VH-VL binders against q0aze0. Designs and how they scored, part 292

Target 1, 268 residues: q0aze0
Amino acid sequence: MKIILVNNRFKENTEKKAQEIAGQLSALNVEVIIDNGLDEPYAGTVDFIMVLGGDGTMLRAARRYGQRAIPVLGVNMGTVGFLSNIEINELAEYLPLILREEYSLEARMMLEVAVFQQQSLLTRVFCLNELLLRSNSPRMLSFALEISGQKLEPYRGDGLIVSTTTGSTAYSLSAGGPIADPQLDAFIVTPVASHIINKRPLVVSPEREISLHLLEEREAIIGIDGQIKMDFGAENRVLIKRAPHPLLMVNLKAKPFFTSIDRSLQRQ
Short names: E, the ipSAE of ESMFold2; O, the ipSAE of OpenDDE; V2, 0.75 times the mean of E and O plus 0.25 times the DockQ between their complexes.

## First folded at step 13 (VH-VL)

Design Y3 (framework fv_inotuzumab; at its last fold request DockQ between E and O 0.69; V2 from the best seeds 0.76)
Fold by ESMFold2-Fast, scan of step 14:
Structure Y3 (fold): chain C 268 residues (1-268), chain A 123 residues (1-123), chain B 112 residues (1-112)
Amino acid sequence: as target 1 above (268 residues)
Amino acid sequence: EVQLVQSGAEVKKPGASVKVSCKASGYTFTDYAIHWVRQAPGQGLEWIGGINTYTGDTYYRRKFQGRVTMTADTSTSTVYMELSSLRSEDTAVYYCARDESYYDYLSGYFDYWGQGTLVTVSS
Amino acid sequence: DVQVTQSPSSLSASVGDRVTITCRSSQSLVYSEGNTYLSWYLHKPGKAPQLLIYDVSTRFSGVPDRFSGSGSGTDFTLTISSLQPEDFATYYCLQATHFPLTFGQGTKVEIK
């Protein structure tokens, strides 16, 4: 059995815990690979992924490994997030269930994002929360939004978010988008500071394809899960669709999504 | 109109402690980590540490470990840096600066800075 | 600690000159997915530092287009295409890939 431990680059305590857990697993004849983000994703066969950190660390794990149909468990190391399932002090109690594969899996849709420059593919990435198109200057963007071949009226504003249901509680929420049950598969398209005051977020089928491009030369940025940023200009186009595989998240104990939202909103 | 406003200049004796504040306004406080950077007379910029205002995680350069404490008060949108066991070489202008965060992820660049607080350590 | 060295330590220039400042890291600054955490700052006496460039080459909002950043791995460059009077300052690079975060020693751009 081979397990990847994913940790945050700046969390010394997480790195120490990863080494401690690796030692415990090795004693049980489990091979452990530690992924702190500095190397390329591990290319070999992997049976399980354990994420030691917050939601941001889980998002990185999802981008690196989410398309491989490998079970991913979020282990909370600090502030309770939406994507962790157990606490680090519970790991010892749940480890036998992990090794016996006695857990359920929850599928979470992911986005496939392809960015082009004049018909040439620049990059293709996957993400769990969202793509954000935003202005990088005081000037509003003017941009074209097309959904499955349907051309909408030009958008004017500070940007646009295309989110999964998992991402409904991230940037989309801050921009006025709906809170979505993560068990639902859908794209949520949320305007950022739209020129039209009554313009509403859209909830569309995950089978739709979404394209974006600028109508004027402006300084803009594409953001992926808040962690990857790319310059986006009038020569660029982005295509967004449902990723081929969902992220398979491990459920070892019940986590009530809606009560977690209430708690999170009280802190903001 | 993002603003980071720091407390005023301090004069301390060797061995004392100093606590500098950094009050944030014009943005969602918990969406940005706050770092502290100092510049001693005639020297360059030196990173001291930072605090993730959402998670509460702190990051301290080892040189200051055990002498520095960073705290955040979400109700007042204020970050504090306390430096103890002050030495003459701690005389510097201390800056707070914000770093866009995404949960436990830090972007690693400082887009807006406080005006600076001069801390003078003299006998 | 990862060492960050700037070159030159100082230079003299005239308004309208093209200025290049280099920043070299003792280790690669490349992180997951090609992210490279290197930023550039302008600092004047009596004022707070100002962000110019982040993620190697992305210009911060409101920064004039005469400022540009480039580089990869361990070698990075800040270029000012046509120096203006307000650009006489000390410039710093910052690496944030490796803990602890480390600034270069600074490059002072002085009037010739």
Scores: ipSAE 0.763, ipTM 0.885, lowest interface PAE 1.0, mean pLDDT 90
Fold by ESMFold2, look of step 13:
Order: structure tokens, then C-alpha cells, then sequence
Structure Y3 (fold): chain C 268 residues (1-268), chain A 123 residues (1-123), chain B 112 residues (1-112)
């Protein structure tokens, strides 16, 4: 069995624990690869991914490995998040179940985001939480939103969020979007400081395609999961659709999403 | 209007401790980590460490490990940096600066800074 | 620790001049998905530092167009296309790809 341990770039604060876990797994004849983000993603066959960190670390793992249909377990090392399943001090208890593949999987929809310059594809990235279009100047944006060929009235404001249901508790919530059950597949489209009265958040079928472009030249930024940022101008367009594969999240321990909402909201 | 307001100048003897505060306003406190950077007389900027105000995680440069403690008080939107076992080499202006966070992820750049706090360590 | 070296350490220039400052890292600053955590700051005596450029080339909101950043891997440049009176200051680059975070030693831009 081969597994990847994902940690973040501030490796000194997590490296000791990652090496300790790798040693424990090696003693059980499990091959371990540590991914701190400095190397290319491991390209070979992998049976399991273990994320050591918070929801931000999970987001990076999802973007790197989520389209490969590999089970991913979130192991919390501090503050309880929405994407962790077990705590680090519980890992030894659950290791036998992991090795025997005695767990269930929960599918989480991802976004496929394609950014164009004119008609040329610049990049394609995947996203677990949200795409954010925002102004990069004191001036507001004027932009067009199109949903499966249906052109909405122009938007004017600080920007727009296109979120998954998993991302509904992240930036979309802060901008006034609804909390959504992460077991649902949907887009949530949330305006950011709209100057157009009655532009409300939209919940949209995951089968739709969403397109965004600026209606006048402004300095703007596209953000992906709050971690990837790209300049965005009048010559650019972004197309968003459901990614081919969901993230497969490992469920070893029941986590009551709805009863935890109040605690999580107090931090946002 | 984003502001980081630091506590006033301090004069300390070698071996003492100093605790500098950094009070944030004009933004959601837990959306940004707070880093501490110092500048000794005639020298450049030196990163000391930081605290993720959402997770509570701390990051200390090894040089300061064991002498520095950073804490955050969400109820007052204030971060504290305490530096102990002071030496004359610790004489510097100490700045707090914010770094956009997204859960445990840090963006890695400092968009707004406090005004600075002069700490003088002398016999 | 990753070393970050700026060139030059100081320079003299006149209003209207094009100024370039180089920042060289001892290791690649490229991280996952191509993210490169290199930023530039302006610092005047008695004032807090100010962010100019982040992620190599992205201007912080409100920073004038005369400031631009470029580079990749280990070599990075800050360019001021036409120096203004308010631009006489010390400039620093910062790398945040590797722990610990490290600044360059600074470049003082003086009036000629």
C-alpha cells in the first residue's frame, strides 16, 4: 500500500509529526510519500491520501489529487474544520480500519475553472471551495455573468463568488450566501457588494456552465480557494463547470455538520 | 479603514521581558494572520514569527524559539508578542503586519503594518 | 535558511529616471501549482513599510502603475518606470515560499 501525507509549506511546524507518522506506517510495510508542495505531485499509483492540517491544507490536496479518485482523509492538527474527519490523536485508533479499507466515502463536488485570453486557453484549475472575481483597485467592477448561454443583467460591485456547496461556509457565507448541505451538488453564485439592487445569491444546477468577463477595463483578480490568484482583465474570460470527478472524502467517524454550524459561524 | 495600532515604546534592562501589543481594526480579525518583523538600528528587516488568528498556530524563527511567545485575543482583536531574556542586540523597532489567511493557509505577503514599537535594551 | 540578496545596496537617481532593483534567492521560490511567494516593500524612515508587489508581479490595490515586478525561479526585479519624489526610500523583497520567511538586505534609493 502506498499513501501520500500532505502537509503545508511551513514544514518545520508540521514536519516532525509527518515524519513520525511516516515511520509508524513504514513499520507496517506501508510506502509513504510526504508532499509539502515543493515537488511535483507524485505521478504513480497511490491508494490513499492523508492530509495533516486544516481545511486550507485539504484544499491544496484536493486541487493536486482530487481528480484522481483517490480516498482522502482529513486529519485535524488543531482547530476543528469542516473538512477534517478525525483528530491527530485518534489516528493510531483508526489506522487498522484505514489499512483494511473499512471506511465509507463521501463525494464532494469540485469546480473546473478555465481561464482564457481572447479565445486561447491560459490555464485550467480545479477548485473545492470557490472562485472569487474581485476588483484590484479602489474602483468597482462592471461584469457579465452568463449561465448556460443565458445572459443576466450586468453586475456592478466589488466582485462575484462562484462556490460549491462545500464552499458555502467559506467566503460565500461572508458575502451573504446561504449555508448549503455539502451532500448537495450545486453552484452558489454570490455577489460581493453589489451596487445593483436585487442581485441576490443564486443556487444553480451543477449541469450549468458559468461564464464571467469584464464589461470595461479594470484591474481585477481571479482567486481559487483563496490560494491561487491570477490577474484578470478585459481580454480575459473564465468558464466554470462541474469537475469530472468529485473529491472522495474518507469517513471513519461521524461528524454532525448541522449541529456544528453555530460554532463555525462564530469564527466568521 | 484597516489599522494596526501598537503599544508604546519600552526601555528594558538585559534579562527582562517585553510584551508588545498590536490592536487590529477595520477588518475581520480572524481572516488575517499577524506577523512580527523587527529592524535593529542601521539594519534591514528581520522576520521574527507569526500567529494564525483563526487556528491559533504559531510560527517562530529558530533564532527566537524559546524566547518568543505570540498570542491572540479574538475578543479584543489584539495580538501580543512577548520576548524574554532580552539582550542589547534586541534593541529594534518591532512591527506587526497582517497576512491574509484562509483557514490554515497563509498568503505570504504583508499588506498592512502597524506603526512600530521601539524597544531599547540597555544596562 | 533561504538567502535573499538584493542588488544594488544603494543607488542615486533623479526624478524621472527608470530604476531597477534585483532580488536573488539561494533556492527556487516556486511552490505548488506555480505559486511564487515573492513580494516587494517600500520603507521610509519613521514610517511603517508599505506593500507594493506580491506574488512576483501583482500590484497591491492602489499602487501606481509605474511600479512593476517580474522574474521567476530565483531571479526577480522591481522596476520603477519614472521615479517620483515620493519614491526615494529603501526597498525590500521578501520570500515566503520557504520557512523561515526572509527579507533581502534592502536597497536605498537616494536623490541625486
Amino acid sequence: as target 1 above (268 residues)
Amino acid sequence: EVQLVQSGAEVKKPGASVKVSCKASGYTFTDYAIHWVRQAPGQGLEWIGGINTYTGDTYYRRKFQGRVTMTADTSTSTVYMELSSLRSEDTAVYYCARDESYYDYLSGYFDYWGQGTLVTVSS
Amino acid sequence: DVQVTQSPSSLSASVGDRVTITCRSSQSLVYSEGNTYLSWYLHKPGKAPQLLIYDVSTRFSGVPDRFSGSGSGTDFTLTISSLQPEDFATYYCLQATHFPLTFGQGTKVEIK
Scores: ipSAE 0.770, ipTM 0.889, lowest interface PAE 1.1, mean pLDDT 90
Fold by OpenDDE, fold request of step 14:
Structure Y3 (fold): chain C 268 residues (1-268), chain A 123 residues (1-123), chain B 112 residues (1-112)
Amino acid sequence: as target 1 above (268 residues)
Amino acid sequence: EVQLVQSGAEVKKPGASVKVSCKASGYTFTDYAIHWVRQAPGQGLEWIGGINTYTGDTYYRRKFQGRVTMTADTSTSTVYMELSSLRSEDTAVYYCARDESYYDYLSGYFDYWGQGTLVTVSS
Amino acid sequence: DVQVTQSPSSLSASVGDRVTITCRSSQSLVYSEGNTYLSWYLHKPGKAPQLLIYDVSTRFSGVPDRFSGSGSGTDFTLTISSLQPEDFATYYCLQATHFPLTFGQGTKVEIK
């Protein structure tokens, strides 16, 4: 068995714990690779991924490995979030099940985000939460939204979020989007505005494709999962699809999503 | 307008503790972590630590671990830094600075700063 | 800890001059997915530091075009194409790829 441990660069305890866990697993004849973000993703075959940290760390892991159909377990290191399944102090209890591959999987839809310059592909990213298009200035953007060839009326606002149902509790929620059951597959398209606009959030079938581009010569920014940023101009286009593979999240114990959301909302 | 307003200057004796506040306004408080940076006389900028206002996670430089405590009050949009067992070497201007955060992720740059708080430690 | 060394520690220049400041890190600052957490700050006495550049080369809002950042890996540069009177200050780079966050020792740009 080969396991990747993903930790957070800013949380030293996650690095330390990763080393500790690696030692324990090695003693059990399990190969371990630690991904602290300082190296390229391991390209070899892996059986399991443990994410040590919070939801942001999970998002990084998802972007790096999600397309490889590897079981991913979120191990919370004391951080508030929705993407961890067990706490670090529970790992010892569940480790035998992990090693025996006795767990269930929850498939979470990911986004396939492709950014183009004219007809050239600049980058393609698979992400778990959302793509954010936002203005790089206090001024509102004018941009076009197309869904499966259907051109909507031009958007004018601070930006737009296209999120998965998993991402519905992140930026989309802050922008007024609906809370979605993560067991659903759907796009959530949420307008971002500094003032009240006439646009409402859209829940879109995962079978559809979403296209965005600016309608004026202005500078904008594309954000992915709050961690990747890139400039976005009038000559750029973004195409969003359902990723060909979902993230396979390991479910070792039941986690009450709808009761947990209340706790999160209290922090906002 | 984004603003970080810090508490006033402090004069402390060695061994005492100081607690500096940083009140944030003009933005969503929990979307940004707050870091603390100090500058001693004749020295450069030194990172002390930070707090994620959303997760509650704290990040302390090893040098200050055991002496520094950072807390966040979301109800007042205020972050506090308490430094104990003060030494003369702790005499410095202390700044709070904003760092965009997303869950346990930090952007890694400080876009807005407080005006600074002079902390003087003298016998 | 990752060491960040600025060069030079100080320099004298005149208005209109091209000024270049370098930061070198003891380790690569490249993080996941190519992110590089290197930022530049301007600091004047009695004032709060101000962000100039982040993510190596992105100018912060309101920062004049004469400021530019470049570099990769372990070597980074802040360039002021034409020094203005208000630019005389101490400049710092900051790396945030590695814990703990570390500043360069600073570069004082003073009037010749």
Scores: ipSAE 0.869, ipTM 0.934, lowest interface PAE 0.6, mean pLDDT 94
ESMFold2 (binder alone), look of step 13: mean pLDDT 93; pTM 0.952
OpenDDE, look of step 13: ipSAE 0.789; ipTM 0.914
ESMFold2, fold request of step 14: ipSAE 0.700, 0.700, 0.692; ipTM 0.870, 0.870, 0.874
ESMFold2 (binder alone), fold request of step 14: mean pLDDT 92, 92, 93; pTM 0.951, 0.948, 0.953
OpenDDE, fold request of step 14: ipSAE 0.865, 0.847; ipTM 0.932, 0.927

Design Y4 (framework fv_inotuzumab; at its last look DockQ between E and O 0.84; V2 from the best seeds 0.00; counts 0 for: pae E 2.004 > 2)
Fold by ESMFold2, look of step 13:
Structure Y4 (fold): chain C 268 residues (1-268), chain A 123 residues (1-123), chain B 112 residues (1-112)
Amino acid sequence: as target 1 above (268 residues)
Amino acid sequence: EVQLVQSGAEVKKPGASVKVSCKASGYTFTDYAIHWVRQAPGQGLEWIGGINTYTGDTYYRRKFQGRVTMTADTSTSTVYMELSSLRSEDTAVYYCARDESYYDYLTGTFDYWGQGTLVTVSS
Amino acid sequence: DVQVTQSPSSLSASVGDRVTITCRSSQSLVYSEGNTYLSWYLHKPGKAPQLLIYDVSTRFSGVPDRFSGSGSGTDFTLTISSLQPEDFATYYCLQATHFPLTFGQGTKVEIK
C-alpha cells in the first residue's frame, strides 16, 4: 500500500508529525511519500492520501491529486476546518480502518479552469473552492460573463467569484454569496463589490460552461483557491466547467456540515 | 486605507521583556496574517515569525523559539509580539507586516508594514 | 535554512542610471504549481519597508513601471530602468518558499 502525506510548508511541526506517521506506516510495510509542495507531484500509483493540516493544505492536495480518484482524508492539526474529518490525536484509533479500507467516500465537485490568450490555451488548472477574478489596480473592472453562450449584461466592480458548493463557505461567503450544501453540484457566481444593483449571486447548473473576459484594458488577476495567481488582461479569456472527476473525501467519523457553519458564523 | 500602527519606542534592561502592539485598520483583520521583522543597527532585515489571525497558528524562527510569543485579539484587530530575556543584541527596530492568508495558507508576501518600534536594550 | 545572497552589497549611481540587483538562493524557490515566492522591498532609514515586486515579477499596486523583476529557480533580478531621486534606498529580496523566511543581506543604492 502506498500513501501520500501532504503537509504545509510553513508548519515545521506538521513535517515532524508527517515523519513520525511515515515511520509508523513503514513498520507496517506501507510505503509513504511526503508531499510538502517542493517536489513534483508523485506520478506513480497511490492508494490513499492523508492531508495533515487545515483546509488550505487540503486545497493543494485536491489540485495536485483530485483528478486521480484517490481517497483523500483530512486530518486536523489544530483549528477544525470544513474539509478535515478526524483530528491528529485520533489517527491511531482510525488507522486500522484506513488500512482495511473500511470507510465511505463523499464526492466533492471540482472546477476545471482553462485560461486562453487570444485562441491559444495558456494553462489548465483544477480548483476545489473558487476562481476569483479581481482588479489589480485602484480602478474597477468592466467584464463580461457568459453562461453556456448566453451573455449577461456587463459587470462593473472589483471582480467576480465562481465557486463550487464546497467553496460557498470561503471567499464567496465573504462577498455575499449563499452557503450551499456541499453535497449539491453547482456553480455559485458571486459579484465582488458590484456597482450594478441587480447583479445578485447566481446558482448555476454544473452542466453549464462559464466564460469571463474583460471589456476594457485593465490590470486584473485570476486567483485559484486563494493560492495560485495569474495575470489576466484584455487579451485573455477564462472558461470554467465541472472537472471530469470529483475529489473523493474519506469519511471515517460523522461530522455534521451544518453544525460547523454555526461555529464559523459566530467567529465572523 | 490600510494601516498598521505600532506602539511607541521602548527602553529596556537586559533580562526584561518587551511587548509591542500592532493595530490594524482598513481591512478585514482575519484575512491577513501578521509577521514581525526586525533590523538591528547597521544590519539587514531579519524575519522573526508570524501569526495567522484566522487560525491563531504561530510560526517562529527557531532562533527565537522559547523567547517570543505572538498573540492576536480579533475584537481590537491587534497583534502583539512579546520578546523575553532581552539582550543587548535585541536592540532593533521591530516592524509588523501583513501577509494575505487563506485558511492555513500564507504567501509570505508583506504588502503593508507598520511604522516600526525602536526597542533599545541597555544597562 | 535557505541562504539568499544579494549582489552587489552597495553601489553608487546617478539619477537616470539603469540599476540591476541580483538575488541568488541556495535552493530552488519553485513551489507547487510553479509558484515562486520571491519578493523585493525598498527600505529607507526611518521609514517602513515598501513592497515593490512579488511572485518574482508582479509589481505591487502603485509601484512605478521603472521597477521590474525577473528570474527563475535560484536566480532573480530587480531592475530600475531609470533611477529617480526617491529611489536611493536599500533594497531587499525575500524568499518565502522555504521555512524559515529569509531576506537577502540588502543592497544599498547611494548617490554618487
Scores: ipSAE 0.671, ipTM 0.865, lowest interface PAE 2.0, mean pLDDT 90
Fold by OpenDDE, look of step 13:
Structure Y4 (fold): chain C 268 residues (1-268), chain A 123 residues (1-123), chain B 112 residues (1-112)
Amino acid sequence: as target 1 above (268 residues)
Amino acid sequence: EVQLVQSGAEVKKPGASVKVSCKASGYTFTDYAIHWVRQAPGQGLEWIGGINTYTGDTYYRRKFQGRVTMTADTSTSTVYMELSSLRSEDTAVYYCARDESYYDYLTGTFDYWGQGTLVTVSS
Amino acid sequence: DVQVTQSPSSLSASVGDRVTITCRSSQSLVYSEGNTYLSWYLHKPGKAPQLLIYDVSTRFSGVPDRFSGSGSGTDFTLTISSLQPEDFATYYCLQATHFPLTFGQGTKVEIK
């Protein structure tokens, strides 16, 4: 068995714990790769991914490995979030189950985000939460939204969020988007400070494609999961689709979503 | 408008503790972490540590571990930095700075800063 | 710790001059997915530092276009295309790719 341990560069305790866990797993004849984000994603085959940290760390792991259909376990390191399943102090208890592959999986839809410069692909990213288009100046953006070839009226505002249902409790929520059942597959399109007061979020079928581009020469930024940022201008296009593979989240413990919403949101 | 307003200047004796506050306004408090940076006389900027206001996690430079404590009060949108066992070398202007945060992820980019708090340690 | 060294430590220039400041790190600052956490700050005495550039080359909102950032890996540059009176200050680079976060020692830009 081969396991990737993903930790957080800012949290030294996660690095130390990763090393400790690696030692323990090695003693059990499990090969371990530690991913602290400083290197390229491990390209070899692996059987399991443990994310040591919070939801942000999970998002990074998802972007790096989610397309490979590998079970991903969120191990909370004392933080509050929606994406961790067990606590670090519970790992020892559940380790035998992990090694025996006795666990359930929950599929979570991911986004496929492609950014173009004219006709040239700049980058393609799979992400778990959302893509954000926002102004890089005090001025509002004018941008076009197209859904499955249907051109909507131009948007004017600070920006736009395209989120998964998993991401509905993230930045989309802060922007006034709905909370979505993570068992649903859907896009949530949430305007950010729209010039049109009544501009409402859209819930869009995962079978559709979403495209964005600016209608004027303005400086903008696209953000992915709050961790990737790049300049976005009039010559750029964004194409968003459902990722071909969902993230396979490991369920060792029951974690009811709806009963935890208020608790989790109020704590943060 | 984003603002970070820090508490006033402090004068302390060696061995004492100082607690500096940083009140944030003009944005969602828990969407950003707060870091502390200091500048001693004639020196450059030095990172002390930071606190994730969303998770409560703290990140301290090893040099200050054991002496520094950062806390966040979400009800008042205020972050505190307490430095104990003060030394003359701790005399500096202390700044709080905002860092975009996404759950437990930090960027380490300080887009807004407090006005600074002078802490003088003298016998 | 990752060391960040700025050059020069100080320079004298006139209004209208092109000014270039370099920041070199002891290790690569490239992080996951191509991110490079290198930012530039302007600091005047008695004032709060101000963000100029982040992610190597992205200009912060409200920052004049005369400021630009470039570089990759371990070598980074802040350029002021035409120095203005308000630009006389001390400039710092900051790396946040590696823990702990570390500043360069600063570059003081003085009036000639």
Scores: ipSAE 0.671, ipTM 0.881, lowest interface PAE 0.8, mean pLDDT 93
ESMFold2 (binder alone), look of step 13: mean pLDDT 92; pTM 0.947

Design Y5 (framework fv_inotuzumab; at its last look DockQ between E and O 0.73; V2 from the best seeds 0.00; counts 0 for: pae E 3.8 > 2)
Fold by ESMFold2, look of step 13:
Structure Y5 (fold): chain C 268 residues (1-268), chain A 123 residues (1-123), chain B 112 residues (1-112)
Amino acid sequence: as target 1 above (268 residues)
Amino acid sequence: EVQLVQSGAEVKKPGASVKVSCKASGYTFTDYAIHWVRQAPGQGLEWIGGINTYTGDTYYRRKFQGRVTMTADTSTSTVYMELSSLRSEDTAVYYCARDEAYFDYLSGTFDYWGQGTLVTVSS
Amino acid sequence: DVQVTQSPSSLSASVGDRVTITCRSSQSLVYSEGNTYLSWYLHKPGKAPQLLIYDVSTRFSGVPDRFSGSGSGTDFTLTISSLQPEDFATYYCLQATHFPLTFGQGTKVEIK
């Protein structure tokens, strides 16, 4: 059995803990690859991914490995985030179930994001929470949104968020979007500081294709999960679709999403 | 508009502690981490550490381990940095700075800075 | 700790001059998905530092086009294509790919 341990580059303690866990697993004849983000993602086949850290570490793991149909377990190393399932001190208790594959999986929709310069594909990335289009200057953006070829009235404001339901409790919420059940598949389209009356958040079928481009020359940025940024100008377009594969999250312990909504509301 | 407003200048004796505040406004406080950077007279910038304002997780440069404590008060949108066992070498301007990375991810890019707090350690 | 060395430590220039400042890291700064966490700051006495460039080459909101960043791996450059009166300051690079975060020692740009 081969497992990837994904950890956080900013915490020496998570590196040490990852090494300790790797040693324990190796003693059980489990091969372990540690991914701290400094090397290229492991390209070979693996059976399981364990994320040691908070939601930000899970986002990176999802982007690197989420399209590979591999179970991913979030293990918190401190204060609980929205994407962790068990705590580090519980790992020994649950490890036999992990090794026997005695757990359920929860599918979480991801975004596929393709950025073009004119007609040429520049990059394709995957996203668990959201894509953000925002101004990179004091001036507001003027931009076009198309949903499956249907052109909406132009937007003017600071930007736009296209979120998954998992991302509904992240930046989309802060910008005025709804909290969505992460078990649903949908796009949530949330304007950021819109100066156009009647630009309300939209909840959109996951089967739609969303397109964005600028209507005038401006410095803008495309942000992915708050962690990847790309320059975006009038020569660029971005296309957003449901990713081919959802993130397969491991459930070992009950997840009290609805009883924990208060944490998301405190971000406002 | 994003603002970070720090507490005023402090004069301390060696061996004492200082607690500097950094009040954030113009954005959702818990969506972005806060770092602390100092500059001693005639020296360059030195990173001290940072705090994830949502989780409370802290990251301290080894040099300051055991002497620095960072805390966040979500109800007042304020981060505090306490530095204990002060030495004359701790005389510096202390800045708070916001990590530009959204959510609980740290990029280590500092987009907005406080005005600075002079801490003077002398007998 | 990753060492970050700026060159030169100081320079004299006139308004209108093209200025280049280098920043060299003891280790590669390339991280996941090609992200390179190298940023540049401008710092004037009595003022807070100001972000200019992040991710090697991306200008921060409101930073004039005369500022540009380039480089890869371990070698990075900040260029000011035509120096303005407000650009006389000390410039710092910062690496954040590796813990702990480390600044270069600074480059003071003075009026000739």
Scores: ipSAE 0.442, ipTM 0.770, lowest interface PAE 3.8, mean pLDDT 88
Fold by OpenDDE, look of step 13:
Structure Y5 (fold): chain C 268 residues (1-268), chain A 123 residues (1-123), chain B 112 residues (1-112)
Amino acid sequence: as target 1 above (268 residues)
Amino acid sequence: EVQLVQSGAEVKKPGASVKVSCKASGYTFTDYAIHWVRQAPGQGLEWIGGINTYTGDTYYRRKFQGRVTMTADTSTSTVYMELSSLRSEDTAVYYCARDEAYFDYLSGTFDYWGQGTLVTVSS
Amino acid sequence: DVQVTQSPSSLSASVGDRVTITCRSSQSLVYSEGNTYLSWYLHKPGKAPQLLIYDVSTRFSGVPDRFSGSGSGTDFTLTISSLQPEDFATYYCLQATHFPLTFGQGTKVEIK
């Protein structure tokens, strides 16, 4: 068995713990790769991914490995969030189950985000939460939203969020988007400070494609999961689709989503 | 408008502790971490540590571990930095700075800063 | 710790001059997915530092076009295309790719 341990670059304790866990797993004849984000994603085959940290760390792991259909376990290390399944102090208890592959999986839809300049692909990313288009100046953006070839009325505002249902409790929520059942596959399109006060969020079928581009020369930024940022101008376009593969989240411990919403959202 | 307002100047004796506050306004408090940076006389900027206001996680430079404590009060949108066992070398202007936080992830970019707090340590 | 060294430590220039400041890190600042956590700040005495550039080349909102950032890996540059009176200050680069976060020693831009 081969396992990737993903930790947080700013949390030294997660790195230390990753090393400790690696030692323990090695003693059990398990091969371990530690991913602290400083290197390219491990290209070899692996059987399991453990994310040591919080939701942000999970998002990074999802972007790096989610397309490979590898079970991903969130191990919370003293933080709050929606994406961790067990606590670090519970790992020892559940480790035998992990090694025996005795766990359930929950599929979570991911986004496929492609950013173009003219006809050239600049980047393609699979992400778990959302794509954000936002202004990089005090001026509002004017941009076009197209859904499956249907052109909506031009948007004017600070930006737009396209989120998965998993991401509905993240930045989309702060922007006034709905909370969505993570077991549902859908896009959530949430305006950010729209010039039109009554502009409402859209819930869009995962079978559709979403495209965005600016209607005028403005300085804008594309953000992915709050971690990747890139300049976005009039010559750029973004295409968003459902990722061809969902993230396979490991479920070792029952964590009901709806009973934890109030508690988890109080800190946002 | 985003603002970080820090507490006033402090004068302390060696061995004492100082607690500086940084009150944030104009944005969602828990969407950003707060870092502390200091500048000693004639020196450059030095990162001390930071606190994630969402998770409560703290990040301290090893140099200050054991002496520094950062806390956040979400009810008042205020972050505190307490430095104990003060030395003359701790005399500096201390700044708080905002860093975008996405759950347990930090951008490491300080987009807004407090006005600074002078802490003088003298016998 | 990752060391960040700025060059020069100080320089004298006139209004209208092109000014270039370099920041070199002891290790690559490239992080996951191509991210590079290198930012530039302007600091005047008695004032709060101000963000100019982040992610190597992205200009912060409200920052004049005369400021630009470039570089990759371990070598980074801040350029002021035409120095203005309000630009006389000390400039710092900051790396946040590696823990702990570290600043360059600063570059003081003085009036000639």
Scores: ipSAE 0.712, ipTM 0.896, lowest interface PAE 0.7, mean pLDDT 93
ESMFold2 (binder alone), look of step 13: mean pLDDT 92; pTM 0.947

